# Ledger of designs, part 64: miniprotein binders against q53ft3

Target 1, 195 residues: q53ft3
Amino acid sequence: MFGCLVAGRLVQTAAQQVAEDKFVFDLPDYESINHVVVFMLGTIPFPEGMGGSVYFSYPDSNGMPVWQLLGFVTNGKPSAIFKISGLKSGEGSQHPFGAMNIVRTPSVAQIGISVELLDSMAQQTPVGNAAVSSVDSFTQFTQKMLDNFYNFASSFAVSQAQMTPSPSEMFIPANVVLKWYENFQRRLAQNPLFW

## First folded at step 19 (miniprotein)

Design tc4
Fold by ESMFold2, look of step 19:
Structure tc4 (fold): chain B 195 residues (1-195), chain A 97 residues (1-97)
Amino acid sequence: as target 1 above (195 residues)
Amino acid sequence: SDRRRLIIKAKMAARWLRLALEMAEQGNTEAAKAAIEFAIRLLRRIEELATTPEEEEIVEQAIEAAQEALQLLEQGKPDEVEEILQEAIELLEELIQ
């Protein structure tokens, strides 16, 4: 249902469900992360009248989780970019993940999504410095993610002369990745918020 | 309170089942099944919160109906789930009252 995207990393599309209405993504080496994108995959929408509250959790100096409300995703706003670099020393928020007593190393944080009634979400106040304030920052973040994905995929390119037969594996032509990259860049340049 | 939490989760479960009806009617069987699975997880939590025999009986019947609908979708029978899902929704509305 949800995805989580960090510049320079593979997209995560398989959230761990930790309660009937709660999902998490692990963020290893979270101290190097400045922004995170949380989005709906499009496989299933929220029911009418429901949405998702998005939280960030990091271990404090004692290894205990500190949760902060970042904001929301809904059918009307199915993706959001959150700045988390300034939150790693922030105050905790009131949150629904209290039963998540996960023992963490200091280097792993979590993104939590709580699926809730919209009326319940309207009473919540996000941490004030989490929201991305401009489309220019979004465009720059997205462009860096595109470049990283293309460079990563390209690092696996081999010529047909260098390939070994493996009938149990599926392959894609490198040009497919390049074409996708070029198409996405054009669309981003036309409308930075098209997604 | 447990009663307030039960009502909130029952409202959410009913909304997931209404989405399942919509997705099944549109031929989106995979989304319909996913919506029912979310509803069943909420119903199991409601079962833990139930404090009266009436609440327990209603939630058990709702779980049975949702599981039957899920099985029909897995069998490729989406046209047969409307009545069963509507029954489960009505049980949840009774629970909310």
Scores: ipSAE 0.691, ipTM 0.895, lowest interface PAE 1.0, mean pLDDT 81
Fold by OpenDDE base, look of step 19:
Structure tc4 (fold): chain B 195 residues (1-195), chain A 97 residues (1-97)
Amino acid sequence: as target 1 above (195 residues)
Amino acid sequence: SDRRRLIIKAKMAARWLRLALEMAEQGNTEAAKAAIEFAIRLLRRIEELATTPEEEEIVEQAIEAAQEALQLLEQGKPDEVEEILQEAIELLEELIQ
Protein backbone atom coordinates (compact mmCIF):
# COMPACT_ATOMS: atom_id res chain seq x y z
CA MET B 1 0.00 0.00 0.00
CA PHE B 2 2.79 2.42 0.91
CA GLY B 3 6.27 3.17 -0.26
CA CYS B 4 9.10 5.10 1.28
CA LEU B 5 12.01 6.67 -0.54
CA VAL B 6 15.22 8.20 0.68
CA ALA B 7 17.47 9.73 -1.91
CA GLY B 8 20.36 7.51 -2.76
CA ARG B 9 18.71 4.48 -1.24
CA LEU B 10 16.52 1.70 -2.52
CA VAL B 11 12.81 2.26 -2.48
CA GLN B 12 11.01 0.55 0.35
CA THR B 13 7.68 -0.99 -0.58
CA ALA B 14 7.18 -3.38 2.29
CA ALA B 15 6.10 -1.58 5.38
CA GLN B 16 5.88 -3.44 8.62
CA GLN B 17 2.35 -3.52 9.85
CA VAL B 18 2.56 -2.90 13.56
CA ALA B 19 -1.15 -2.52 14.18
CA GLU B 20 -4.44 -2.90 12.37
CA ASP B 21 -4.12 0.65 11.12
CA LYS B 22 -0.41 1.42 11.42
CA PHE B 23 2.57 0.79 9.20
CA VAL B 24 6.25 1.44 9.79
CA PHE B 25 9.34 1.86 7.64
CA ASP B 26 12.76 1.64 9.17
CA LEU B 27 15.29 4.27 8.24
CA PRO B 28 18.81 3.17 9.06
CA ASP B 29 21.46 5.83 9.52
CA TYR B 30 18.78 8.43 9.79
CA GLU B 31 21.22 11.18 10.70
CA SER B 32 22.33 11.31 7.11
CA ILE B 33 18.80 11.68 5.80
CA ASN B 34 17.47 15.09 4.90
CA HIS B 35 14.27 14.24 3.11
CA VAL B 36 11.91 11.33 2.93
CA VAL B 37 9.24 10.69 0.35
CA VAL B 38 6.17 8.76 1.38
CA PHE B 39 3.86 7.61 -1.35
CA MET B 40 1.04 5.28 -2.16
CA LEU B 41 1.96 2.33 -4.34
CA GLY B 42 -1.27 2.48 -6.25
CA THR B 43 -2.17 -1.11 -5.53
CA ILE B 44 -5.00 -0.15 -3.27
CA PRO B 45 -6.41 3.30 -2.57
CA PHE B 46 -7.66 4.61 0.70
CA PRO B 47 -11.29 3.97 1.31
CA GLU B 48 -13.49 6.98 0.89
CA GLY B 49 -13.09 9.35 3.79
CA MET B 50 -9.76 7.91 4.87
CA GLY B 51 -6.11 8.85 4.56
CA GLY B 52 -2.75 8.42 6.18
CA SER B 53 -1.06 10.45 8.86
CA VAL B 54 2.68 10.30 8.45
CA TYR B 55 4.89 10.35 11.52
CA PHE B 56 8.60 10.39 12.14
CA SER B 57 10.21 8.74 15.11
CA TYR B 58 13.69 8.98 16.53
CA PRO B 59 15.05 7.86 19.85
CA ASP B 60 15.37 10.48 22.53
CA SER B 61 18.23 10.72 24.99
CA ASN B 62 16.62 7.98 27.01
CA GLY B 63 16.17 5.73 24.05
CA MET B 64 12.45 6.27 24.03
CA PRO B 65 10.75 6.93 20.74
CA VAL B 66 9.69 10.46 20.00
CA TRP B 67 7.00 10.63 17.37
CA GLN B 68 6.21 13.74 15.38
CA LEU B 69 3.48 14.27 12.85
CA LEU B 70 5.01 15.20 9.53
CA GLY B 71 1.94 15.44 7.40
CA PHE B 72 -0.57 13.47 5.41
CA VAL B 73 -1.08 11.35 2.35
CA THR B 74 -4.46 10.88 0.72
CA ASN B 75 -5.95 9.63 -2.49
CA GLY B 76 -5.88 13.22 -3.66
CA LYS B 77 -2.29 13.67 -2.54
CA PRO B 78 -0.78 10.25 -2.85
CA SER B 79 2.78 11.39 -2.21
CA ALA B 80 4.53 13.84 0.06
CA ILE B 81 8.07 14.97 0.73
CA PHE B 82 9.19 15.61 4.26
CA LYS B 83 12.28 17.21 5.65
CA ILE B 84 13.42 15.29 8.69
CA SER B 85 16.94 16.60 9.19
CA GLY B 86 15.79 19.36 11.47
CA LEU B 87 13.56 17.13 13.54
CA LYS B 88 16.30 15.29 15.35
CA SER B 89 15.72 17.43 18.35
CA GLY B 90 12.51 18.71 19.77
CA GLU B 91 9.40 17.90 21.63
CA GLY B 92 7.54 14.96 20.29
CA SER B 93 4.18 13.67 21.21
CA GLN B 94 3.81 10.05 22.24
CA HIS B 95 1.25 9.87 19.48
CA PRO B 96 -0.53 6.78 18.14
CA PHE B 97 2.61 4.73 17.86
CA GLY B 98 3.59 5.16 21.48
CA ALA B 99 1.81 2.04 22.58
CA MET B 100 3.39 -0.04 19.89
CA ASN B 101 6.12 -2.43 20.82
CA ILE B 102 8.45 -1.56 18.02
CA VAL B 103 11.97 -2.87 18.21
CA ARG B 104 14.30 0.05 17.87
CA THR B 105 17.95 0.36 17.11
CA PRO B 106 19.62 3.59 18.16
CA SER B 107 20.73 4.45 14.65
CA VAL B 108 17.41 3.64 13.08
CA ALA B 109 14.58 6.10 12.79
CA GLN B 110 11.12 5.21 11.63
CA ILE B 111 8.44 6.53 9.37
CA GLY B 112 5.03 5.62 10.62
CA ILE B 113 1.80 5.81 8.69
CA SER B 114 -1.45 5.74 10.58
CA VAL B 115 -4.49 5.05 8.45
CA GLU B 116 -7.25 7.21 9.80
CA LEU B 117 -10.52 8.88 9.06
CA LEU B 118 -10.03 12.18 7.29
CA ASP B 119 -12.09 13.92 9.92
CA SER B 120 -9.68 12.80 12.57
CA MET B 121 -6.71 13.84 10.51
CA ALA B 122 -8.07 17.33 10.15
CA GLN B 123 -7.76 17.79 13.88
CA GLN B 124 -4.06 17.12 13.85
CA THR B 125 -1.34 19.69 13.39
CA PRO B 126 1.90 18.69 11.74
CA VAL B 127 5.16 19.94 13.11
CA GLY B 128 6.29 23.09 11.45
CA ASN B 129 8.60 22.93 8.44
CA ALA B 130 8.43 19.16 8.17
CA ALA B 131 6.46 19.19 5.02
CA VAL B 132 8.89 20.22 2.42
CA SER B 133 7.37 23.56 2.35
CA SER B 134 5.45 25.44 -0.15
CA VAL B 135 5.41 25.18 -3.82
CA ASP B 136 7.14 28.43 -3.18
CA SER B 137 10.36 27.03 -1.84
CA PHE B 138 10.65 24.56 -4.62
CA THR B 139 9.82 27.21 -7.11
CA GLN B 140 12.45 29.43 -5.63
CA PHE B 141 15.02 26.69 -5.76
CA THR B 142 14.17 25.85 -9.31
CA GLN B 143 14.21 29.45 -10.29
CA LYS B 144 17.65 29.91 -8.80
CA MET B 145 18.89 26.86 -10.58
CA LEU B 146 17.47 28.04 -13.86
CA ASP B 147 18.92 31.47 -13.38
CA ASN B 148 22.28 29.98 -12.66
CA PHE B 149 22.13 27.94 -15.83
CA TYR B 150 20.99 30.86 -17.90
CA ASN B 151 23.70 33.05 -16.55
CA PHE B 152 26.27 30.41 -17.22
CA ALA B 153 25.10 29.78 -20.74
CA SER B 154 24.71 33.42 -21.58
CA SER B 155 28.25 34.11 -20.52
CA PHE B 156 29.34 32.26 -23.62
CA ALA B 157 27.06 34.13 -25.93
CA VAL B 158 28.67 35.94 -28.82
CA SER B 159 27.28 37.81 -31.72
CA GLN B 160 27.76 36.44 -35.17
CA ALA B 161 30.25 39.18 -35.81
CA GLN B 162 32.24 38.04 -32.82
CA MET B 163 32.24 34.40 -33.78
CA THR B 164 35.52 32.78 -34.56
CA PRO B 165 35.13 30.43 -37.46
CA SER B 166 35.12 26.87 -36.20
CA PRO B 167 33.54 24.58 -38.73
CA SER B 168 33.90 21.60 -36.49
CA GLU B 169 31.77 23.10 -33.75
CA MET B 170 28.05 23.26 -33.54
CA PHE B 171 26.37 26.34 -32.20
CA ILE B 172 23.03 26.79 -30.56
CA PRO B 173 21.40 30.16 -30.99
CA ALA B 174 20.94 31.99 -27.72
CA ASN B 175 17.31 32.60 -28.54
CA VAL B 176 16.71 28.87 -28.40
CA VAL B 177 18.00 28.75 -24.88
CA LEU B 178 15.94 31.76 -23.96
CA LYS B 179 12.85 30.24 -25.47
CA TRP B 180 13.42 27.08 -23.51
CA TYR B 181 13.90 29.06 -20.36
CA GLU B 182 10.74 31.04 -20.90
CA ASN B 183 8.76 27.92 -21.61
CA PHE B 184 10.10 26.28 -18.52
CA GLN B 185 9.25 29.32 -16.44
CA ARG B 186 5.75 29.28 -17.78
CA ARG B 187 5.31 25.63 -16.97
CA LEU B 188 6.76 26.12 -13.55
CA ALA B 189 4.39 28.96 -12.87
CA GLN B 190 1.44 26.90 -13.95
CA ASN B 191 2.44 23.84 -11.99
CA PRO B 192 5.60 23.85 -9.92
CA LEU B 193 5.46 20.08 -9.87
CA PHE B 194 4.87 19.58 -13.57
CA TRP B 195 7.76 17.16 -13.80
CA SER A 1 -13.06 5.98 25.54
CA ASP A 2 -13.10 2.37 24.47
CA ARG A 3 -16.53 2.90 23.03
CA ARG A 4 -15.32 5.76 20.92
CA ARG A 5 -12.41 3.71 19.69
CA LEU A 6 -14.74 0.89 18.84
CA ILE A 7 -16.97 3.16 16.83
CA ILE A 8 -14.08 4.71 14.95
CA LYS A 9 -12.67 1.33 14.05
CA ALA A 10 -16.07 0.09 13.02
CA LYS A 11 -16.47 3.04 10.71
CA MET A 12 -13.08 2.34 9.22
CA ALA A 13 -13.83 -1.33 8.78
CA ALA A 14 -17.06 -0.54 7.03
CA ARG A 15 -15.26 1.80 4.69
CA TRP A 16 -12.71 -0.86 3.83
CA LEU A 17 -15.48 -3.33 3.11
CA ARG A 18 -17.20 -0.82 0.88
CA LEU A 19 -13.96 -0.33 -0.97
CA ALA A 20 -13.63 -4.08 -1.29
CA LEU A 21 -17.04 -4.22 -2.84
CA GLU A 22 -16.16 -1.53 -5.32
CA MET A 23 -12.90 -3.20 -6.22
CA ALA A 24 -14.60 -6.53 -6.68
CA GLU A 25 -17.16 -4.98 -8.97
CA GLN A 26 -14.40 -3.44 -11.01
CA GLY A 27 -12.63 -6.72 -11.33
CA ASN A 28 -9.72 -5.72 -9.15
CA THR A 29 -9.67 -8.85 -7.11
CA GLU A 30 -6.33 -8.24 -5.50
CA ALA A 31 -7.32 -4.86 -4.19
CA ALA A 32 -10.59 -6.27 -2.98
CA LYS A 33 -8.81 -8.98 -1.06
CA ALA A 34 -6.45 -6.50 0.47
CA ALA A 35 -9.29 -4.27 1.55
CA ILE A 36 -11.08 -7.17 3.18
CA GLU A 37 -7.93 -8.13 4.98
CA PHE A 38 -7.64 -4.65 6.39
CA ALA A 39 -11.21 -4.83 7.52
CA ILE A 40 -10.67 -8.15 9.22
CA ARG A 41 -7.74 -6.80 11.16
CA LEU A 42 -9.85 -3.92 12.36
CA LEU A 43 -12.68 -6.25 13.22
CA ARG A 44 -10.41 -8.32 15.37
CA ARG A 45 -9.47 -5.24 17.29
CA ILE A 46 -13.10 -4.30 17.63
CA GLU A 47 -13.79 -7.71 19.03
CA GLU A 48 -11.28 -7.00 21.74
CA LEU A 49 -12.94 -3.69 22.47
CA ALA A 50 -16.43 -5.12 22.63
CA THR A 51 -17.96 -4.99 26.07
CA THR A 52 -21.33 -6.65 25.56
CA PRO A 53 -22.32 -10.05 24.24
CA GLU A 54 -24.35 -8.35 21.58
CA GLU A 55 -21.38 -6.41 20.32
CA GLU A 56 -19.27 -9.51 20.36
CA GLU A 57 -21.83 -11.38 18.34
CA ILE A 58 -22.13 -8.65 15.76
CA VAL A 59 -18.38 -8.45 15.33
CA GLU A 60 -18.05 -12.19 15.08
CA GLN A 61 -20.65 -12.32 12.37
CA ALA A 62 -18.95 -9.53 10.52
CA ILE A 63 -15.63 -11.36 10.68
CA GLU A 64 -17.23 -14.50 9.37
CA ALA A 65 -18.82 -12.63 6.53
CA ALA A 66 -15.59 -10.90 5.64
CA GLN A 67 -13.69 -14.16 5.70
CA GLU A 68 -16.27 -15.78 3.50
CA ALA A 69 -16.02 -12.95 1.04
CA LEU A 70 -12.26 -13.28 1.00
CA GLN A 71 -12.54 -16.97 0.33
CA LEU A 72 -14.95 -16.40 -2.51
CA LEU A 73 -12.55 -13.97 -4.09
CA GLU A 74 -9.77 -16.47 -3.75
CA GLN A 75 -11.99 -18.97 -5.50
CA GLY A 76 -12.58 -16.58 -8.35
CA LYS A 77 -16.19 -15.82 -7.49
CA PRO A 78 -16.32 -12.04 -7.25
CA ASP A 79 -19.98 -11.95 -8.21
CA GLU A 80 -20.94 -13.73 -5.05
CA VAL A 81 -19.26 -11.41 -2.59
CA GLU A 82 -21.61 -8.45 -2.90
CA GLU A 83 -24.33 -9.77 -0.67
CA ILE A 84 -21.93 -11.01 1.94
CA LEU A 85 -19.97 -7.79 2.08
CA GLN A 86 -23.16 -5.82 2.30
CA GLU A 87 -24.22 -7.92 5.22
CA ALA A 88 -20.96 -7.27 6.97
CA ILE A 89 -21.30 -3.55 6.38
CA GLU A 90 -24.79 -3.55 7.80
CA LEU A 91 -23.58 -5.37 10.85
CA LEU A 92 -20.96 -2.73 11.40
CA GLU A 93 -23.49 0.01 10.93
CA GLU A 94 -25.56 -1.59 13.62
CA LEU A 95 -22.56 -1.60 15.86
CA ILE A 96 -21.93 2.09 15.26
CA GLN A 97 -25.47 3.05 16.31
Scores: ipSAE 0.722, ipTM 0.910, lowest interface PAE 0.6, mean pLDDT 85
Fold by ESMFold2, fold request of step 21:
Structure tc4 (fold): chain B 195 residues (1-195), chain A 97 residues (1-97)
Amino acid sequence: as target 1 above (195 residues)
Amino acid sequence: SDRRRLIIKAKMAARWLRLALEMAEQGNTEAAKAAIEFAIRLLRRIEELATTPEEEEIVEQAIEAAQEALQLLEQGKPDEVEEILQEAIELLEELIQ
């Protein structure tokens, strides 16, 4: 029913069923993998009202599994690309795979698919940066860059009473940075591609 | 609770059986068989969760109906599965209520 593809590797089409509603693909040498494609083979659709929650699992420093919700596959979106490179040091999330007694091998991670009612899936929140969306990813990148710069610049703000005289040095008033931040954020909301 | 988990699994099994009915009507015997197999795996889990004689009886009958439907598809008799699949779905609906 499912396939799993990593660039430069043979596609996997034979998921290991580990429970009545749960399937896994092994990812050997997972530390070299940046993206994974999870897709429906087309042999059988989900029943109406059902879909699949997609998880990524890797062993932590103690060999314990860390599971993270990547996103979803459904009849309406039967293929999805997930970025996993930033998740290999991330925190775990709530997941349905915790009861599985799977032998853990160093350097082997897993993609887990849990077949669920859509109502159950709608109550779940994927970890950030997992699903690749061109507009959403661009907006998220831009917002993070905006916040990062503002926080950095603001950390150096001083009042005139706190300044050492430096006649040859140029300074930018903090209100100019704030005004730029507010204007940039407003323009981004109006048109994510304005810059 | 076991009852709540049983209800969720029963809803899922019924949805798989409805898909099996649709696939059989479309002549897609292999997809119909796969859907019934998924439903049977869920029914086996429901069997483990059942705590009352009524629940146990309903699940046993649903398993028997699903297995009969699968057998009919294996025998190349897809036109004979509609009633037995509908019977299995009705048993699951009783279990949910």
Scores: ipSAE 0.685, ipTM 0.893, lowest interface PAE 1.0, mean pLDDT 81
Fold by ESMFold2, last read:
Structure tc4 (fold): chain B 195 residues (1-195), chain A 97 residues (1-97)
Amino acid sequence: as target 1 above (195 residues)
Amino acid sequence: SDRRRLIIKAKMAARWLRLALEMAEQGNTEAAKAAIEFAIRLLRRIEELATTPEEEEIVEQAIEAAQEALQLLEQGKPDEVEEILQEAIELLEELIQ
């Protein structure tokens, strides 16, 4: 139902369900991560009146989890970018992952998603520096993601002379990717939050 | 209290079942099955929270209805789930009251 993306890493789309209403993604080498994107895959929406509270957890010096509320995802806001670089020494907050104390290695943190009624979510306050607060920082993250995708897709381009028939596969002309990239850059320059 | 937690989870389960009905009507059988599975997990937690024979009976009937709906979807019969899902939702609404 959820995805989790860190720049320069493969998208995670297989969250571990740890309770009837709670999901987690592991973040190895979390100390090198500044931002994470949490988003809905689009396979199933939230039911009306429900949404997801998003938490970040890192192991303390004893290997015990410290959880902090980052913010929310909903049908109306199905993706969000969260800054986590300043949270790795922060104090834990109230959270719904209470009795799930699992010792982790020092280099692995978690993103937790708690599926809740919207009324319950409205009473929760994220930690103060978790959401992206700078247009320049958000723009830089988005530009790097855009460049990464374009460079990756372009690395598979072949000319018609190099193609071999593969009837079980679908193909996209490289020009389509270039047009998308150029249009996205233009829109991003005009409004960094357009997407 | 256990009663308050039970009501919250019953509200959530009912909302998942309403989504399942909507997804089945749209022909999205996989999303419908997933929504029912989420509802069943909530119902099993409600079963643990139930403290009266009335609560226990209602939640068990809701579980049976949700499991029947899931079985019908597994059998490729999405057009047959409406009535049983509506029954499960009504049971949850009785539990909330």
Scores: ipSAE 0.706, ipTM 0.898, lowest interface PAE 0.9, mean pLDDT 81
Fold by OpenDDE base, second read of step 20:
Structure tc4 (fold): chain B 195 residues (1-195), chain A 97 residues (1-97)
Amino acid sequence: as target 1 above (195 residues)
Amino acid sequence: SDRRRLIIKAKMAARWLRLALEMAEQGNTEAAKAAIEFAIRLLRRIEELATTPEEEEIVEQAIEAAQEALQLLEQGKPDEVEEILQEAIELLEELIQ
């Protein structure tokens, strides 16, 4: 149902279900992590009127887990990017994972997702600096990157008649680049986190 | 309170079952099964939270219905789950009142 992505790491698609309504991802070496992406896999949506509250847990100075609400994922917003690097000094708040006996390693942080009624979620306030960007922002960034690349590559496009023989150089037909671009766009549209 | 928790979970379970019904109707059997499984997990928790024989009976019946629906889906009979899932949903609605 859920996936978790850290830049430079393999995507996690198998959350540990720790309760009937709670899921957890482990994040080893969390101190090196700046951002985390939480997303729906698309295999099953939330039921109507439900969503997921996303929490981050790190060990405090005593080694006890501190949970903080990062934000939310919903059918309407099936992915979110959270900044976690600045949360290490935060104080713990009331959280749905407090009563859970989750085995933790000191060097491992956790992302927790609590599946909840939307009405309940609306009453919760995320930590101020956690929500960095929406899926839309990410998609826009990716699109800009793709457009930049395409424009760059296309600027070098010449017709066969305009080509100067260079036996030492390899040439890629522009249509190949276009096809790649189109395919990438399609995949991005289907799943912004396909990569 | 435990009662409040029970009600919230019952609402959630009902929503999962409704989703299951929708998924089954759409031919998405895997999603339907998953939704039912979520509901069953919630129902098990509700069963633990139940304080009256009436609540226990309602939850038990809902679990049985959900399990039957799951079995039917596993058997490739999605057309037969509608009535059963609807029954389970109604049971949960009764529990919420």
Scores: ipSAE 0.742, ipTM 0.918, lowest interface PAE 0.6, mean pLDDT 85
Fold by OpenDDE base, fold request of step 21:
Structure tc4 (fold): chain B 195 residues (1-195), chain A 97 residues (1-97)
Amino acid sequence: as target 1 above (195 residues)
Amino acid sequence: SDRRRLIIKAKMAARWLRLALEMAEQGNTEAAKAAIEFAIRLLRRIEELATTPEEEEIVEQAIEAAQEALQLLEQGKPDEVEEILQEAIELLEELIQ
């Protein structure tokens, strides 16, 4: 019914059902994870009037699980991206998972999905900044990509005096890259969806 | 309260059974089976939460109906599950009142 994806890792399509209405994915080495995607597999929809509350659980300093509500998945929104890297220092919230006798290793976090009535879900408030705003996330990604490219290109910059003559090779002045970067930044600031 | 939990789970179980019925009608037998299985798990929890003989009887009958529907689907008889699932839903609706 549910899938879980972390970039650079194999997709998980088999959640452990820990209760009649609760599913869990294990996330090993969770400290290296920035974002998690939770999605419906499409094999079985939610019944009408139902959805899934998505929680993140990590061990606190005492090894006790701290649960935080990340957001929701529904038939209308069958996938969601959550930023979890900044939540590791957050306070626990009320959660429906109770005391689960899951053998937990300190390096393993969990994604929990509670299947609930939509009316009940509406009363819950996700932790701030967990839900990735589509626009903000895109802007941040784009900015990081641009910075990465600029840094990469600049690392190859040499002065004309340092150049070895290569008549068959084309060269791009560093100023061209800089101008492109500045122009792109300007366009992005004006309209993040300019492309 | 336990009563509130019982009612919530009963509502959920009914919704799963309705989904099962819809899936069966559409010819999605696998989804129908999964939905019924989900409902049965909820029903078992409801049985544990039941406090009166009447509630216990209703839940037991609903479980039996759901199990029968599941068996029929496994036997390749999706056309025969409608009445049984409807009965189970009605039982749950009675429990919610």
Scores: ipSAE 0.763, ipTM 0.924, lowest interface PAE 0.6, mean pLDDT 88

Design tc4
Fold by ESMFold2, fold request of step 21:
Structure tc4 (fold): chain B 195 residues (1-195), chain A 97 residues (1-97)
Amino acid sequence: as target 1 above (195 residues)
Amino acid sequence: SDRRRLIIKAKMAARWLRLALEMAEQGNTEAAKAAIEFAIRLLRRIEELATTPEEEEIVEQAIEAAQEALQLLEQGKPDEVEEILQEAIELLEELIQ
């Protein structure tokens, strides 16, 4: 029903169900993670009047889980990006996971999803800096990806005088890459979802 | 209290069963089965929270109805689940009261 994505890692689509209404994804090496995407796979929607509260848990200095409410997913908002980099030393909050999720190594955190009635969710307050707009995070990720590609491609630029003949290779002028980059940035600024 | 937790779980189970009805009517038998399975997990938790013979009898009947609905879906009979799922929903509504 749920998926969990961290940039540079394989998507997780097989949440561990830890209670009748609670699901968990493990995040090994969590200290290297800055953002997490939580989303509905689309195979089963929530029933009317229900949704999911999303939590982040990391082990404290004693190995005990510290749970923090990140935000929510619903049929109307089926995906969300959460920033977790500032939460790895934060205070715990009220949560429904109790002692069900035992962290056995100091480097493994968890994303928890609690399926609840919407009325129950309306009374909860996420930690203040966790929720990131999916559009804002998409724009930031896309801009970084564009910059990375441009910097990588431009590092191979040579003049025609510097080229080694290679008749089996195809070449493109470097200004084509720059023109594409500038056009893509312009379109992204106009509509982050144009692609 | 156990009664308050029981009512919350019963409300959620009823909502999963109503989704199962909708999915079965749309021909999505896999989603209908999954919704019933979520409801059954909630019903087994309700069974643990039940404190009176009346609550125990109602939840047992609701589990039996939900399991029969699963069997009908496995037999390729999604058009036949409406009555038994509605029966299970009504049992849960009685439990909530």
Scores: ipSAE 0.709, ipTM 0.900, lowest interface PAE 0.9, mean pLDDT 80

Design tc5
Fold by OpenDDE base, look of step 19:
Structure tc5 (fold): chain B 195 residues (1-195), chain A 97 residues (1-97)
Amino acid sequence: as target 1 above (195 residues)
Amino acid sequence: SDRRRLIIKAKMAARWLRLALEMARQGNTEAAKAAIEFAIRMLRRIEELATTPEEEEIVEQAIEAAQEALQLLEQGKPDEVEEILQEAIELLEELIQ
């Protein structure tokens, strides 16, 4: 039903079911993990009116699990990206996993998915900054990339008067690059996922 | 309260069974089976939460119906599953009232 992906690692498609409505993925070496993707496999949808609350747990200084609500997955939003790197010092909120004896190793964090009624999920508040606005992050990244490219390309710009004759070389007018950049920015602003 | 938990789980179980019914109708046998299995697990928990003989009986009947539906799907008889799943759903609705 669920998958879990950490960049640079194999995808996990077999969650451990720890309760009738709860699933857990183990994340070894969690300190090196910045982001985690939780997604539905597509084999079975949520029933109507149901979704999944996604939690992250790490051991506290006493070795006790601290669970934090990251966000949600639903049929309408079957995947989500979460930033977990900054969550290491947070206070645990009320969580549905507290009563479960989940065997933990000190170096292993866990992603927990609680299958719940949507109405119940609406009453829950995720921890701040966990949900990566994929759109905003992508837009920022793309903008930085574009700026970098433009700066690089423009560093080679010369006026026609400054051109050294090289009949064997092809030249692209700087205004073409600028036009492309402007068009790309416009498209990005209209739809960050236009590509 | 335990009663509230029971009701919530019953609602969830019913929703799983409804999904199973829909999946069966669509010919997605694997999804239907999975949905029923989720429902059964939920029903087992409800059984533990039951406090009256009547509740226990209703849950037991629902489990039996769900198990029968699962068996029918395994036997390749999806057409016979609808009535049984509907019965199980109705039982859960009775429990929720």
Scores: ipSAE 0.721, ipTM 0.909, lowest interface PAE 0.6, mean pLDDT 86

